# Ledger of designs, part 6: VHH binders against Glucokinase (glk)

Target 1, 317 residues: Glucokinase (glk), of Thermotoga maritima (q9x1i0)
Amino acid sequence: MPKLKLIGVDLGGTTFSVGLVSEDGKILKKVTRDTLVENGKEDVIRRIAETILEVSDGEEAPYVGIGSPGSIDRENGIVRFSPNFPDWHNVPLTDELAKRTGKKVFLENDANAFVLGEKWFGAGRGHDHIVALTLGTGIGGGVVTHGYLLTGRDGIGAELGHVVVEPNGPMCNCGTRGCLEAVASATAIRRFLREGYKKYHSSLVYKLAGSPEKADAKHLFDAARQGDRFALMIRDRVVDALARAVAGYIHIFNPEIVIIGGGISRAGEILFGPLREKVVDYIMPSFVGTYEVVASPLVEDAGILGAASIIKERIGG

## First folded at step 21 (VHH)

Design m86 (from m75 with S104E S105T H112V)
Fold by ESMFold2, fold request of step 22:
Structure m86 (fold): chain B 317 residues (1-317), chain A 123 residues (1-123)
Amino acid sequence: as target 1 above (317 residues)
Amino acid sequence: EVQLVESGGGLVQPGGSLRLSCAASGFIFRWYDMYWVRQAPGKGLEWVSEISMDSGYTEYPDSVKGRFTISRDNAKNTLYLQMNSLRPEDTAVYYCAREEYDEETGEYTFDVRGQGTLVTVSS
């Protein structure tokens, strides 16, 4: 893979981004467009293809990696369905893009692309056993074991955000209660802060946010650093949920490294210190000292880098 | 499922004291605000105390304020109600309840699940 330029497409429901990436993970060009899902799948595909050609103009970049939300058939390059694209049903995305660009296109689920980005460009480099989580509006995850992406029988495995961490806990959008996503996501944090306002309106969280409607994870962690009682209660619940989930992943996958990305991971040691301590409370003694828990070094460009890494995985790995 | 088991009720003279307990299981107790409510014969449910998950906030209606004290032990998954200076009007079945939140109305509600424990205050 030396000297090969990579094209990564980070496809989202609101925007998509296309990046030209060097072999060592440097973003050389980047273009972001509105997805405009309402215009129909043909328009979305056309606009992605146009942007791929724009980004790669004058470059030797014959391959495209695309990370997509939803259920995908990676072998055939098909998006089976996605909540972000409610009218998409078994869309042959890689074939459609290949026809329009003349390039070979590879498809992966966006959360799985994230762990591949960590494997090839991030904190997972040099490791064959990786667990990665992204803590955003939802919680996505991916697993590399023995150097290979874990996909499961039907290609939908490693739904790490939907392990149950609170029996009979908060309702999850997936239809059950107490999923990690329902407790530790940015959305869950916003919900806890809105729910708590009537009782805890004097909390520093609300002064920092200016209103309960605007209170989010950043305000939570800023207030927690200052010792705010309510912020610390919510932080402790998030930490406990993450620790229970991570302990489970450690027991199941025996990873060398657990990588946590997404906006919440920017909280730093107010989150990661207690998290590392709490994980120890939930693991068997034989696992102590076998793993590290770290923040993802891949910041704003994690989506593009994850998508580009699909190429390295399918060709060179 | 969520289980709440109340105990500690009994017959007591006016002016006496009782301590009620509530054993919780089926959920992570320390993440929920908790309530004591009561139901006198022929009456509806009456809220009698509330405590936050970390015990930093408690509240009581005027009818019991100064006489009742709610507390919790998160390590034992147990909620308590210390009732002092008991009066005949405190006679009721006492229940503990987990707080629920209704996002549509913006209001807190009760989730009463147990059989309760009978407190009878009589000479």
Scores: ipSAE 0.604, ipTM 0.840, lowest interface PAE 1.7, mean pLDDT 92
Fold by OpenDDE, fold request of step 22:
Structure m86 (fold): chain B 317 residues (1-317), chain A 123 residues (1-123)
Amino acid sequence: as target 1 above (317 residues)
Amino acid sequence: EVQLVESGGGLVQPGGSLRLSCAASGFIFRWYDMYWVRQAPGKGLEWVSEISMDSGYTEYPDSVKGRFTISRDNAKNTLYLQMNSLRPEDTAVYYCAREEYDEETGEYTFDVRGQGTLVTVSS
C-alpha cells in the first residue's frame, strides 16, 4: 500500500500555497494562488478547499495541516483574528475545510508551524529542544521543549519577535518600542535604509538598489559583504538585536538548536557569522557550547512543510 | 525612559569657546545618529550638527561650519559639541537630540531631546 501523504497549506495574506508532501518530507505537488482577501472569507476558503482537492486528487491524503497567520485557536481550529484577513473573526477554518474536502484538518499559527516543520523535516530533526525564528516581513518564532510545542495557556505563544531588545527603540506594530521585529525584520531593514538615505546616500546599498525605495535586506547584505560602512552598521544593529533575543531564548529554553529561517536568513554567513559570535557575549558561561545557531534548510518550502508537519505532530510521527 | 542631559553652557564673550556635553541613557546610544539643535530666543529649532553612529560622518550648516565640531563617545554614551569663535547669533538653548521618524506623518522630528543648556554670547 502506498504510504500516506500529507497536505500542507501555507496561508498568507497575498498568496497561499498547498502542497502534497510525502511522509518523509518531500514535496510531491505544489500549487500557489493569490489569496485575494478582498473577495471575502467564503471565497478564500472555497479556493483553498478546491486547491486541496486538486493537489490530492488520486492520492491517499486524508489529513490537512494549515499554518495561518494571526491568533489561532489550535484546539478548535478557529482563526480568532488575523491582520492579513481583517474580515476573519472567529472563523472555524478547520471545520469549513473539512466539510468541503472530507479530510481531517489541523490548524496552527504559522510560526508554530514553522518550528514544527523544522522539527520534523528541517534542522530540528532529532532534537527535542528547538527554538526557531522566521525573519521575514515580521518575525515569528516557535519553541519546542522536551519534544512538545510550546503554546502557552491560551495557545498564543510563542511570540519571539515581540521581545524588547532595544529599549526605547523603534516602534513596533504591536505598540511597543524596541521589539525584535522592529529592528531585525525585513520591514525594519527597509525602514532603516529608507531613513538612512539622507545621510548615507553614497552607500553601496543604494547603488545596488537603484533607489532608497527599492533598497531591501538583500541589498544591505550584499553591500555589507563588500565592506560598505553604512551597510555594516545596519547589519551590526540587526545582529546585535538578534543576538540579544537569541541569548534570552537560550537562557529561557536551553535549546539544542536555534534555527533561523525566512528571507533574511538567506544572507548566509554575513549574518550568521557575526550572530554566532555576538550571542556568546550575551549568554552566561554555562550555556556556552550547549547550542548551535543554524539557518533553516527548508528555505521556500518551509511554509508547506511546516503546515504538513502539523499533521505529524497531531496524529503522531 | 530616554534621557538626554546637556551641560556645558554659559556666558561667553564673542570669539570665545565652549564645549557642550550630552549624557544619554535609556536607549542604545551607539545605534543612533545624534544631533545638536538650538533654539534662539523667539526662533524655532535649528539644526546645528549631526554625527553618524560610528562618527565617520559629520555635517554642519553653513552658519556654524568651521567653528563647531561634533563628536561622540559611544562607550560613555556621550555626545559633544566643541564651539569655537562664538558669535552673538549663536546665543541659544542647545539641545542634544535623536532624530525620530513618524510613520503616520511621514516627517522627521527631533522629539527626543534633553532639557537643553543655555549658551549666551555677549560682550
Scores: ipSAE 0.663, ipTM 0.843, lowest interface PAE 0.7, mean pLDDT 94
Fold by ESMFold2, fold request of step 22:
Structure m86 (fold): chain B 317 residues (1-317), chain A 123 residues (1-123)
Amino acid sequence: as target 1 above (317 residues)
Amino acid sequence: EVQLVESGGGLVQPGGSLRLSCAASGFIFRWYDMYWVRQAPGKGLEWVSEISMDSGYTEYPDSVKGRFTISRDNAKNTLYLQMNSLRPEDTAVYYCAREEYDEETGEYTFDVRGQGTLVTVSS
């Protein structure tokens, strides 16, 4: 019997990627395209479908998993709306792609796809109680409880990036203040570094970046490793925010493992060491020793692997 | 709600000293640069001092440099202003403020929230 390959679509506002994935989670082929949202939804859907067919040419790959930003109706395969796709209103994405590709298409929110990718291919393997965060442009989260994805009443549960960690803190794009996303995302870090330049221009962060406009999380953590005072101040704020949020998730979900992915997670122990220590400051004693906090092993390809894992979740692995 | 409560003002003679305090609540104090500002009778707000969140950076205008010292105790959520060699011109209501940043203008700003504490320097 031929082994079926999986197709994962990582749909973003700027680019989308399509990957052909082995049953064991190896990326066999990958194509990335500009999304070109301004050309309209018909053009975007057409190009995704064309790319699916290109990636799967000559392969036994009857299923597609697609991770999309925004609010989705997973039962009917509909993207209700997304800030990344301002002209999209109740788009029947799975039906439109199925029509054009001849394949069975499954849809999930991109953050939920991330935790499924960890469950099936990553650090979540063998665990029934998983909390996962992706620290990127925004902060997405997903929860698996008793082996099942937590979706909530309306399918929009587990918005882990929008818990408030700094009362009266920085403005979040969601319209409130002090969300985890507003403090610990890549976007938040870039904002702190840009805002700090006038006073902290002598910081190593700006020497490494070449300008305040180019300063990002990589420069922050590289400077922090070298003892840069300003970099350590910002790192400590990010760690405190993450620790407060993670402590909350530990109390609510009693997870076996908390997995942190996205570009910021590549910082390594300059982030994770202090984070693990600080989480202990915020949890009840009964939770000490009941969880692990780890970096995601699914680095650059987490989006494609997360999307492919939707297939395994929906058809039983 | 951000709350800042100033205290320590009073009547002093020229050449005297006072120590002002500001108790902060409603936000995570240690993540914010802080300011002292003052308003003399019949005048607008004047920036008096600034301190970074870790106390590694302080600034003062020439009018008070060498006479005033800003400090903070992050464990107590408290900001201080030590005022020495006071002059009649230092008579004002003193306020503490949290730093804000306006991305459109690229300027640091501040928001006065408390009632302030009155310092009167008079013979």
Scores: ipSAE 0.606, ipTM 0.844, lowest interface PAE 1.8, mean pLDDT 92
Fold by ESMFold2, last read:
Structure m86 (fold): chain B 317 residues (1-317), chain A 123 residues (1-123)
Amino acid sequence: as target 1 above (317 residues)
Amino acid sequence: EVQLVESGGGLVQPGGSLRLSCAASGFIFRWYDMYWVRQAPGKGLEWVSEISMDSGYTEYPDSVKGRFTISRDNAKNTLYLQMNSLRPEDTAVYYCAREEYDEETGEYTFDVRGQGTLVTVSS
């Protein structure tokens, strides 16, 4: 029996990527295009379909997985709305792509696609109880329990980035205060660095960045590795927020593994060492030794791999 | 909710000293820069001291510089103001405040929440 080749579509507001992926998670072909949201919905869908056909030319790849930001109806393959696509209202994305490609298309939310990518291709392989976070401009999360994606009653469960970790803390774009996303995202880190410049302008962070406007998480962690006091203060706030959230996930989901991906996770042990230690401060003793906290091994194109993994999840692999 | 409780005020003669305390709750104290401000009878709020999260930065207006010292104990969620060489013009209700940042203006602001503690400097 021939092995399937999978097509993964990572749909973003600025660019989209389409990859041809082996069943073992190797990216065989990849094409990235500007999304060009301003050209309208029909143009975006047409260009995605054309790119799918380009990537799969000469290949037996009958299935497409697509990870999309925003609110989705996974059963009917509909994007209800997304802030990345202002003109998209109840778009029947899977049907439109199926018509244009002749392929069967599956849709999932991008954060859920991330945990599926870890389950099928990453650090979650061989585990039935997984918690995953992606630390980027926002914080997405997903949960696998008993081997299956946790979606909740209305398909919107596992909003892990919106647990409150700082009572009366920084404002979150979701409309509440002190969410994990408001403290530990790349956006939150940039904000702390801009806010701190008046008082901490001598910090190595700003020398590495060249200006407060350019200061980001990379500069923060580089400075923290060198012992910069301000960088360590901000790193400690991020670590404390993550540890509080992760402790909560450990208590609620009893996971075998907690996987942290996204750009911030590339910081390595300057982040993960203190995080593992701090989590112990916030958990019940019965949970000590029951879990691991690891960085995602999916480096390039985790979005494509997550999207491709939707296929494996929906057809049983 | 953010709660700030000031104490330590009282009557003191010119040249005397007082130490003020501020007990903080309802937020993670160690992540915030803090202020002392005061309101003299019939006047508006006046900034009198500022301290960073880690105590590495402090600042004072000229009117109190050299006489007042701000400090904090992050383990006890407490802010302090040591006030020496007190003068009649230091008479005011003293408040502590958490720093806020207004992204639209780019300015630091402060948020007064407590009842304050009255300091009266008089013979």
Scores: ipSAE 0.635, ipTM 0.853, lowest interface PAE 1.5, mean pLDDT 92

Design m86 (from m75 with S104E S105T H112V)
Fold by ESMFold2, fold request of step 22:
Structure m86 (fold): chain B 317 residues (1-317), chain A 123 residues (1-123)
Amino acid sequence: as target 1 above (317 residues)
Amino acid sequence: EVQLVESGGGLVQPGGSLRLSCAASGFIFRWYDMYWVRQAPGKGLEWVSEISMDSGYTEYPDSVKGRFTISRDNAKNTLYLQMNSLRPEDTAVYYCAREEYDEETGEYTFDVRGQGTLVTVSS
C-alpha cells in the first residue's frame, strides 16, 4: 500500500512555501511563492490552494498542515488577525482551502508549529517535555508538556519571546521594555550594531559588513570568533538575555530539552557554549543536569516540517 | 524604575580632590554606556565624562581632561568620577546618566540623571 504524504504550508507575510513531505520528514518537493498580501485575501488563498495542488499532483496526500503568523483559532481553522495580513479579520482559512483543494486542512500558529516540527522530526523526538525558541526577525516560542502542545486558555499561551529579561531595557514592538525579543532577535542585533557605529566604527563587524546598514548577526558572530571586542560585548548581552529566559523556562516547565532554532542558531559554539554555561548561573541547583540546550537540526526546512507535523499531531500519535 | 543615586559631593578648596559615586538600579548596568554631566549655577548641562560598558573607551572635554577620571565597577553597579586639581569653575551639581539613543535623530542622548550631588570649590 502506498504511504501517504504530508503537505506543509509555511505561510509568511512576504512569501509562502508549500512542501510535500514523507512520513519520516523528508521534503520531496518544495515550491515558494510571493504572498502578495496587497492583492487581497481571496488571491492569497487561491494561490496557496493552487500551489498545494501543484506539489501534490499525482500523489496520495489528503492532508494539509498550515503554520500561520498571528492569532489563530485552531479548533475552527480561523486566522483571527495578523500584523502580516492587515486586511485579514477572522478568515476561515482551513475551510476556504479545503473547498479549493478537496483536502483536510489543519491550522496552527507558526511558533507552535515549530515546536511540533521538533517533536515529530527534530531534536524533540522521544521527549514529552520540550521548550523551543526560534531566533529570527522576532522570537517565537512553543512548549510541549506531557507530550502535548501548550496552548493556554485562549490558545495564545507560550509567548516565550516576550518574557522580560532586561528591566527597563530596550523598547519592544509589543509595547513593553526589555523582552527577550528586544535583546536577542536578529532585529535587536541589527539595531545594536547600527546604534554602536558612531563609537565602535573600527570594529571588525563593520569591515565584514561593508557598512553599518548591512551589519547583521552573521557579521557579529564572525567577528566574535576572531576576538573582536565590540562583537563579544554584544554577543555577551545576547547570551545573558537568552540565559535568563531559558532559566525561567527551565524552572517553569522542567523540560528534557531546550531547542533553539532560526538563523541565529547557526552561529554554533560561539553562541551555545557561553549560553549553556550562563544558564547554570540562573537556575536553582536542583535543575542542574536535568536538561539539554541544543541547536535545532531543522534550520532551513523548519517551516515546512513544522507545518507538516501539525497533521501528525492532529491525526497521528 | 531606573534609579541613579549620586553621592560624594561637598565643599573643597581649589586644588583639592573629590570622588563621586553613582549607584545604579532598576536596569542591567553593565549593558549601558554611562555619563557624568554637570550644571553650574545659571548654566545649562555640560557633558563631563563618558565611559563605555566595558570601560575600554573613555572621553573627556578639554575643560576637565587630565584632572578627572571616570571609572565603573559593573559587579557593584556603580559609576565613579575621581576629580583632582579642582577649580572654582568646577562648582556644579553633578549627575550621572544612562546613555539613550534617539531613533529619529540618530543621536545619543542622556537619560535619568537622579537628584545630583553638589560640588562647591571655593577658598
Scores: ipSAE 0.612, ipTM 0.839, lowest interface PAE 1.7, mean pLDDT 92
Fold by OpenDDE, look of step 21:
Structure m86 (fold): chain B 317 residues (1-317), chain A 123 residues (1-123)
Amino acid sequence: as target 1 above (317 residues)
Amino acid sequence: EVQLVESGGGLVQPGGSLRLSCAASGFIFRWYDMYWVRQAPGKGLEWVSEISMDSGYTEYPDSVKGRFTISRDNAKNTLYLQMNSLRPEDTAVYYCAREEYDEETGEYTFDVRGQGTLVTVSS
């Protein structure tokens, strides 16, 4: 009689979150703890397992989905490598957690988990063709086509943040110039603001931030809303980069919906308004009207719900 | 391919004027601060003029301030340098340069320059 409950683990370098999720996507319990990567792999895994058991105590929740950053072997449940976990090399995370919890554990990359969260619990519900972007420290993405997650030959497909939108532009961490991540991420925006202080120190952005070192995307968009010239310049650059990328995705994947999440997406219409308009400039006429560009509604719950959605994806809805 | 092509150089008498142009291609011109730099015979590279992405900021060294004016047309991907009251010491090869910030060093660099155009000021 009781409906199946799901466990979602959002694994990050600083903190990890474990949630008990209802079948329809309501978070019933949530616990967040420091990851403490410096304590070593074994300690981290132990604490995750303990938290899973804590959240699921007295509940019928036989499945765990875990979203992890880095290179993942999704089939075998192995974290191959993650910059946030420098001592993790080919860690059989699902097996280790299963042994400790007695539960069936599924592993997915955090960007793929994000798009799955949108598919099952977010703006992607009811759609079979989804492109999703998360705009944070970096840019991650996922693609669903014909109802299936796009994984590629090696399970590392849909690196949407590393499409070149500015040839000979800023250097990306991947080693290529002009990637979307190097222009439209929170990190990129902070860099632009730091660089811009030289010429635009009187900008409202810096007044709001208090210093160039503290200036970030929030201050940028707040200043842009008030008509600050410098802020609008940076906003327009970010929007143009996003629009070019999104237009490319539209041409390639022919999606019903493009969903944008992450911290940057919280800017609202100061970002999305111009973005929607600019995308039209870069797409073929035949694609006009075939898609929607929307902000993710999951907000801070995106991590846990994304992780939980892995279960639905693996066991069949 | 990223490219800058300077033009407009030549021989001029002291007190004369020249207007240099620089055609940019292969990158988003309007998203970069641009510079003019020059190299005189036997001397190092010297900064001559700076202009921001949207022309909201310009700067000059004291050696050319009041005589040179930098401008840009982002629609045409073109940078300009109006040089008035030219002096023999202004004789040099003039280069158009793109600025990029090096996050590792914390410094601005000229990562792209053209072939240059020769300006000779002589009676």
Scores: ipSAE 0.017, ipTM 0.327, lowest interface PAE 6.3, mean pLDDT 92
Fold by OpenDDE, last read:
Structure m86 (fold): chain B 317 residues (1-317), chain A 123 residues (1-123)
Amino acid sequence: as target 1 above (317 residues)
Amino acid sequence: EVQLVESGGGLVQPGGSLRLSCAASGFIFRWYDMYWVRQAPGKGLEWVSEISMDSGYTEYPDSVKGRFTISRDNAKNTLYLQMNSLRPEDTAVYYCAREEYDEETGEYTFDVRGQGTLVTVSS
């Protein structure tokens, strides 16, 4: 008898990925396609459904987990609103996909999916108290406490990227100044680099990038590793912002482990070393030693595994 | 609210010295490059000095170079301007300004600044 397989859908504005995942978290098949949002929600949903059927052809895979950006009604499987999908308003995504595929479909916010992926397949394995951050274009987060995903009264928590870490700091897309996302995301870093070129054009960051328009977090951290002054300043700002946020989360959730994923997390110890040190500066003494700050091991598979993990969370074990 | 409060201005004779201070609050001071700008009567806003967030970089226009020194204490959220060998043409309201970048123009602006402190150099 073939073992039950899980289907994970990582839905993004540019591309979506569908994976067939074993019960133990191995990706057996993966298909990535352009989302083509401009074709309309019906076309996108159709293509997702077709891809699900393609990936699961001949397999025992009755369940689908889907991680989506935006405001999600996780109970009813509705995408309320997503900036990446401008024409999606109260889209019953799970019902639509279920009708097309004949499978049971579960929906979570992509950040919540991320923490679930860590819980079941990543660094969070064996832990019941987890805080996870994904540092990409934006910053999302998820919280597991006492083994349960924290979603809040309306199922729209946690938005860990939208805590204020710099009062009257950079404007965030949410309309608030100084959010973590506005300081420590890949987008924020690019902004800092673009703004800094006029003054710091001699920085190694720009030499590595070739132009200020192409300068990104990778170039920043590469330059920082080489001791570039400008790069280190920006790194320090990012680290300070993250440390303030993480310290807050430590105080609130008392986690065993803080897991940081996404593109920014790929910087490695040039980021995490200072971060671990700085967090201690911002936490109460009673919390020292109660947590670990680690990089996500899931890397590029985080999306699919997170989505697949939704199934485990919903149906148990 | 972002607040910048300048102090230390006054009347001095030519060749005299003053030290201006700027107390910053409402934002994380250490993450911003800071500036001194001045406005003389009937003139526009003039850049006077710049200092990087880590104090590793300072710059001055030729008009004040060698006479003025900008410094900062991030622990105290304070910006300083030491002005030596003052001249009548240095008479102006001096403002402490936080770095702001205008994406439309691609230029830094001094829109975030205090109420200023008046410096009058006269015999």
Scores: ipSAE 0.750, ipTM 0.885, lowest interface PAE 0.6, mean pLDDT 95
Fold by OpenDDE, last read:
Structure m86 (fold): chain B 317 residues (1-317), chain A 123 residues (1-123)
Amino acid sequence: as target 1 above (317 residues)
Amino acid sequence: EVQLVESGGGLVQPGGSLRLSCAASGFIFRWYDMYWVRQAPGKGLEWVSEISMDSGYTEYPDSVKGRFTISRDNAKNTLYLQMNSLRPEDTAVYYCAREEYDEETGEYTFDVRGQGTLVTVSS
């Protein structure tokens, strides 16, 4: 009998991806489609189900993991609410997909899916204490402690992007000033670049971008690598914010490894080098040497593998 | 709460000098460009000086250029304004302000500022 394969669904507001994944974490098939949220939840769910059946055709893949943004009831497989799906309210996603596909479906928040992906297929392999952050449009995170996914009393933990790292800093979408997300996300970086153009219009970041409206994290870090003063200042602010947050997580969770993924993590050592150094400034001496900070190796596969990893987590690996 | 506390103001004769200080707290000082602004009696708020986060950039209006020098000590969370060759027209309440950006107008604002310190230049 062929080995069981896993199905991972990375659900997003713009696109969703469905992948067939081997037991050892190799993506065998992948299909990406437009989510078309405007067509309504029934259409979206139908198309997801069809795609699941498509990628798993002729394969022994009885389980589906789905990573979704928003507030998730992981036990009952319900999407309570998601900004990316404004018309979705208490959608029994797992039941609907199970009904349509005949498969067992598991649901997690996308940030939790991310840390599970790292645990089973990424940099977290072999570790029981993991903190993972995804730096994209927003900042999400997940925590594994003693081999268990931290979900909290209500299953809505952890929200690692909403810790205050800059008192009275930029306003976060959550309504609090100075959250990590408001300082170190791709959105935050774009904001800094837009705001900075008037004063720092001669910066290399804008030359690379072509315009202030197009300036983003990629241009920032590219300019920083070339020694652009403005870019380095923004980088340093981002690094400081991340370092403060990571230091907090280190103190709270005492992780073996802190894994950072997402688009911003693609910056590489221009980000991670200073980050590693700065974290030391903010942690107690007893924690020095107890952890490592690394970039996620999953890169573009993080979504699918994270989703697929939900299966391993739920059925025992 | 953001706090900016100015000090160093007082009465000085024309041609004299003063050094203003601003103690910042309640936010991470080093991540903000800082400004000095002033308000003379019967006049609006006037920009006097600005300094970047790392002190690598400073700028002044023509009215004070060559006479005023802005500086900062990020380790002490303190902003300074050295004022030389003071003139009667420099009489005003001086405020230190944190950079604020208004996305609607596309302009920097001085809404976050201290209570000010009075500088009076008179014979």
Scores: ipSAE 0.722, ipTM 0.879, lowest interface PAE 0.7, mean pLDDT 95

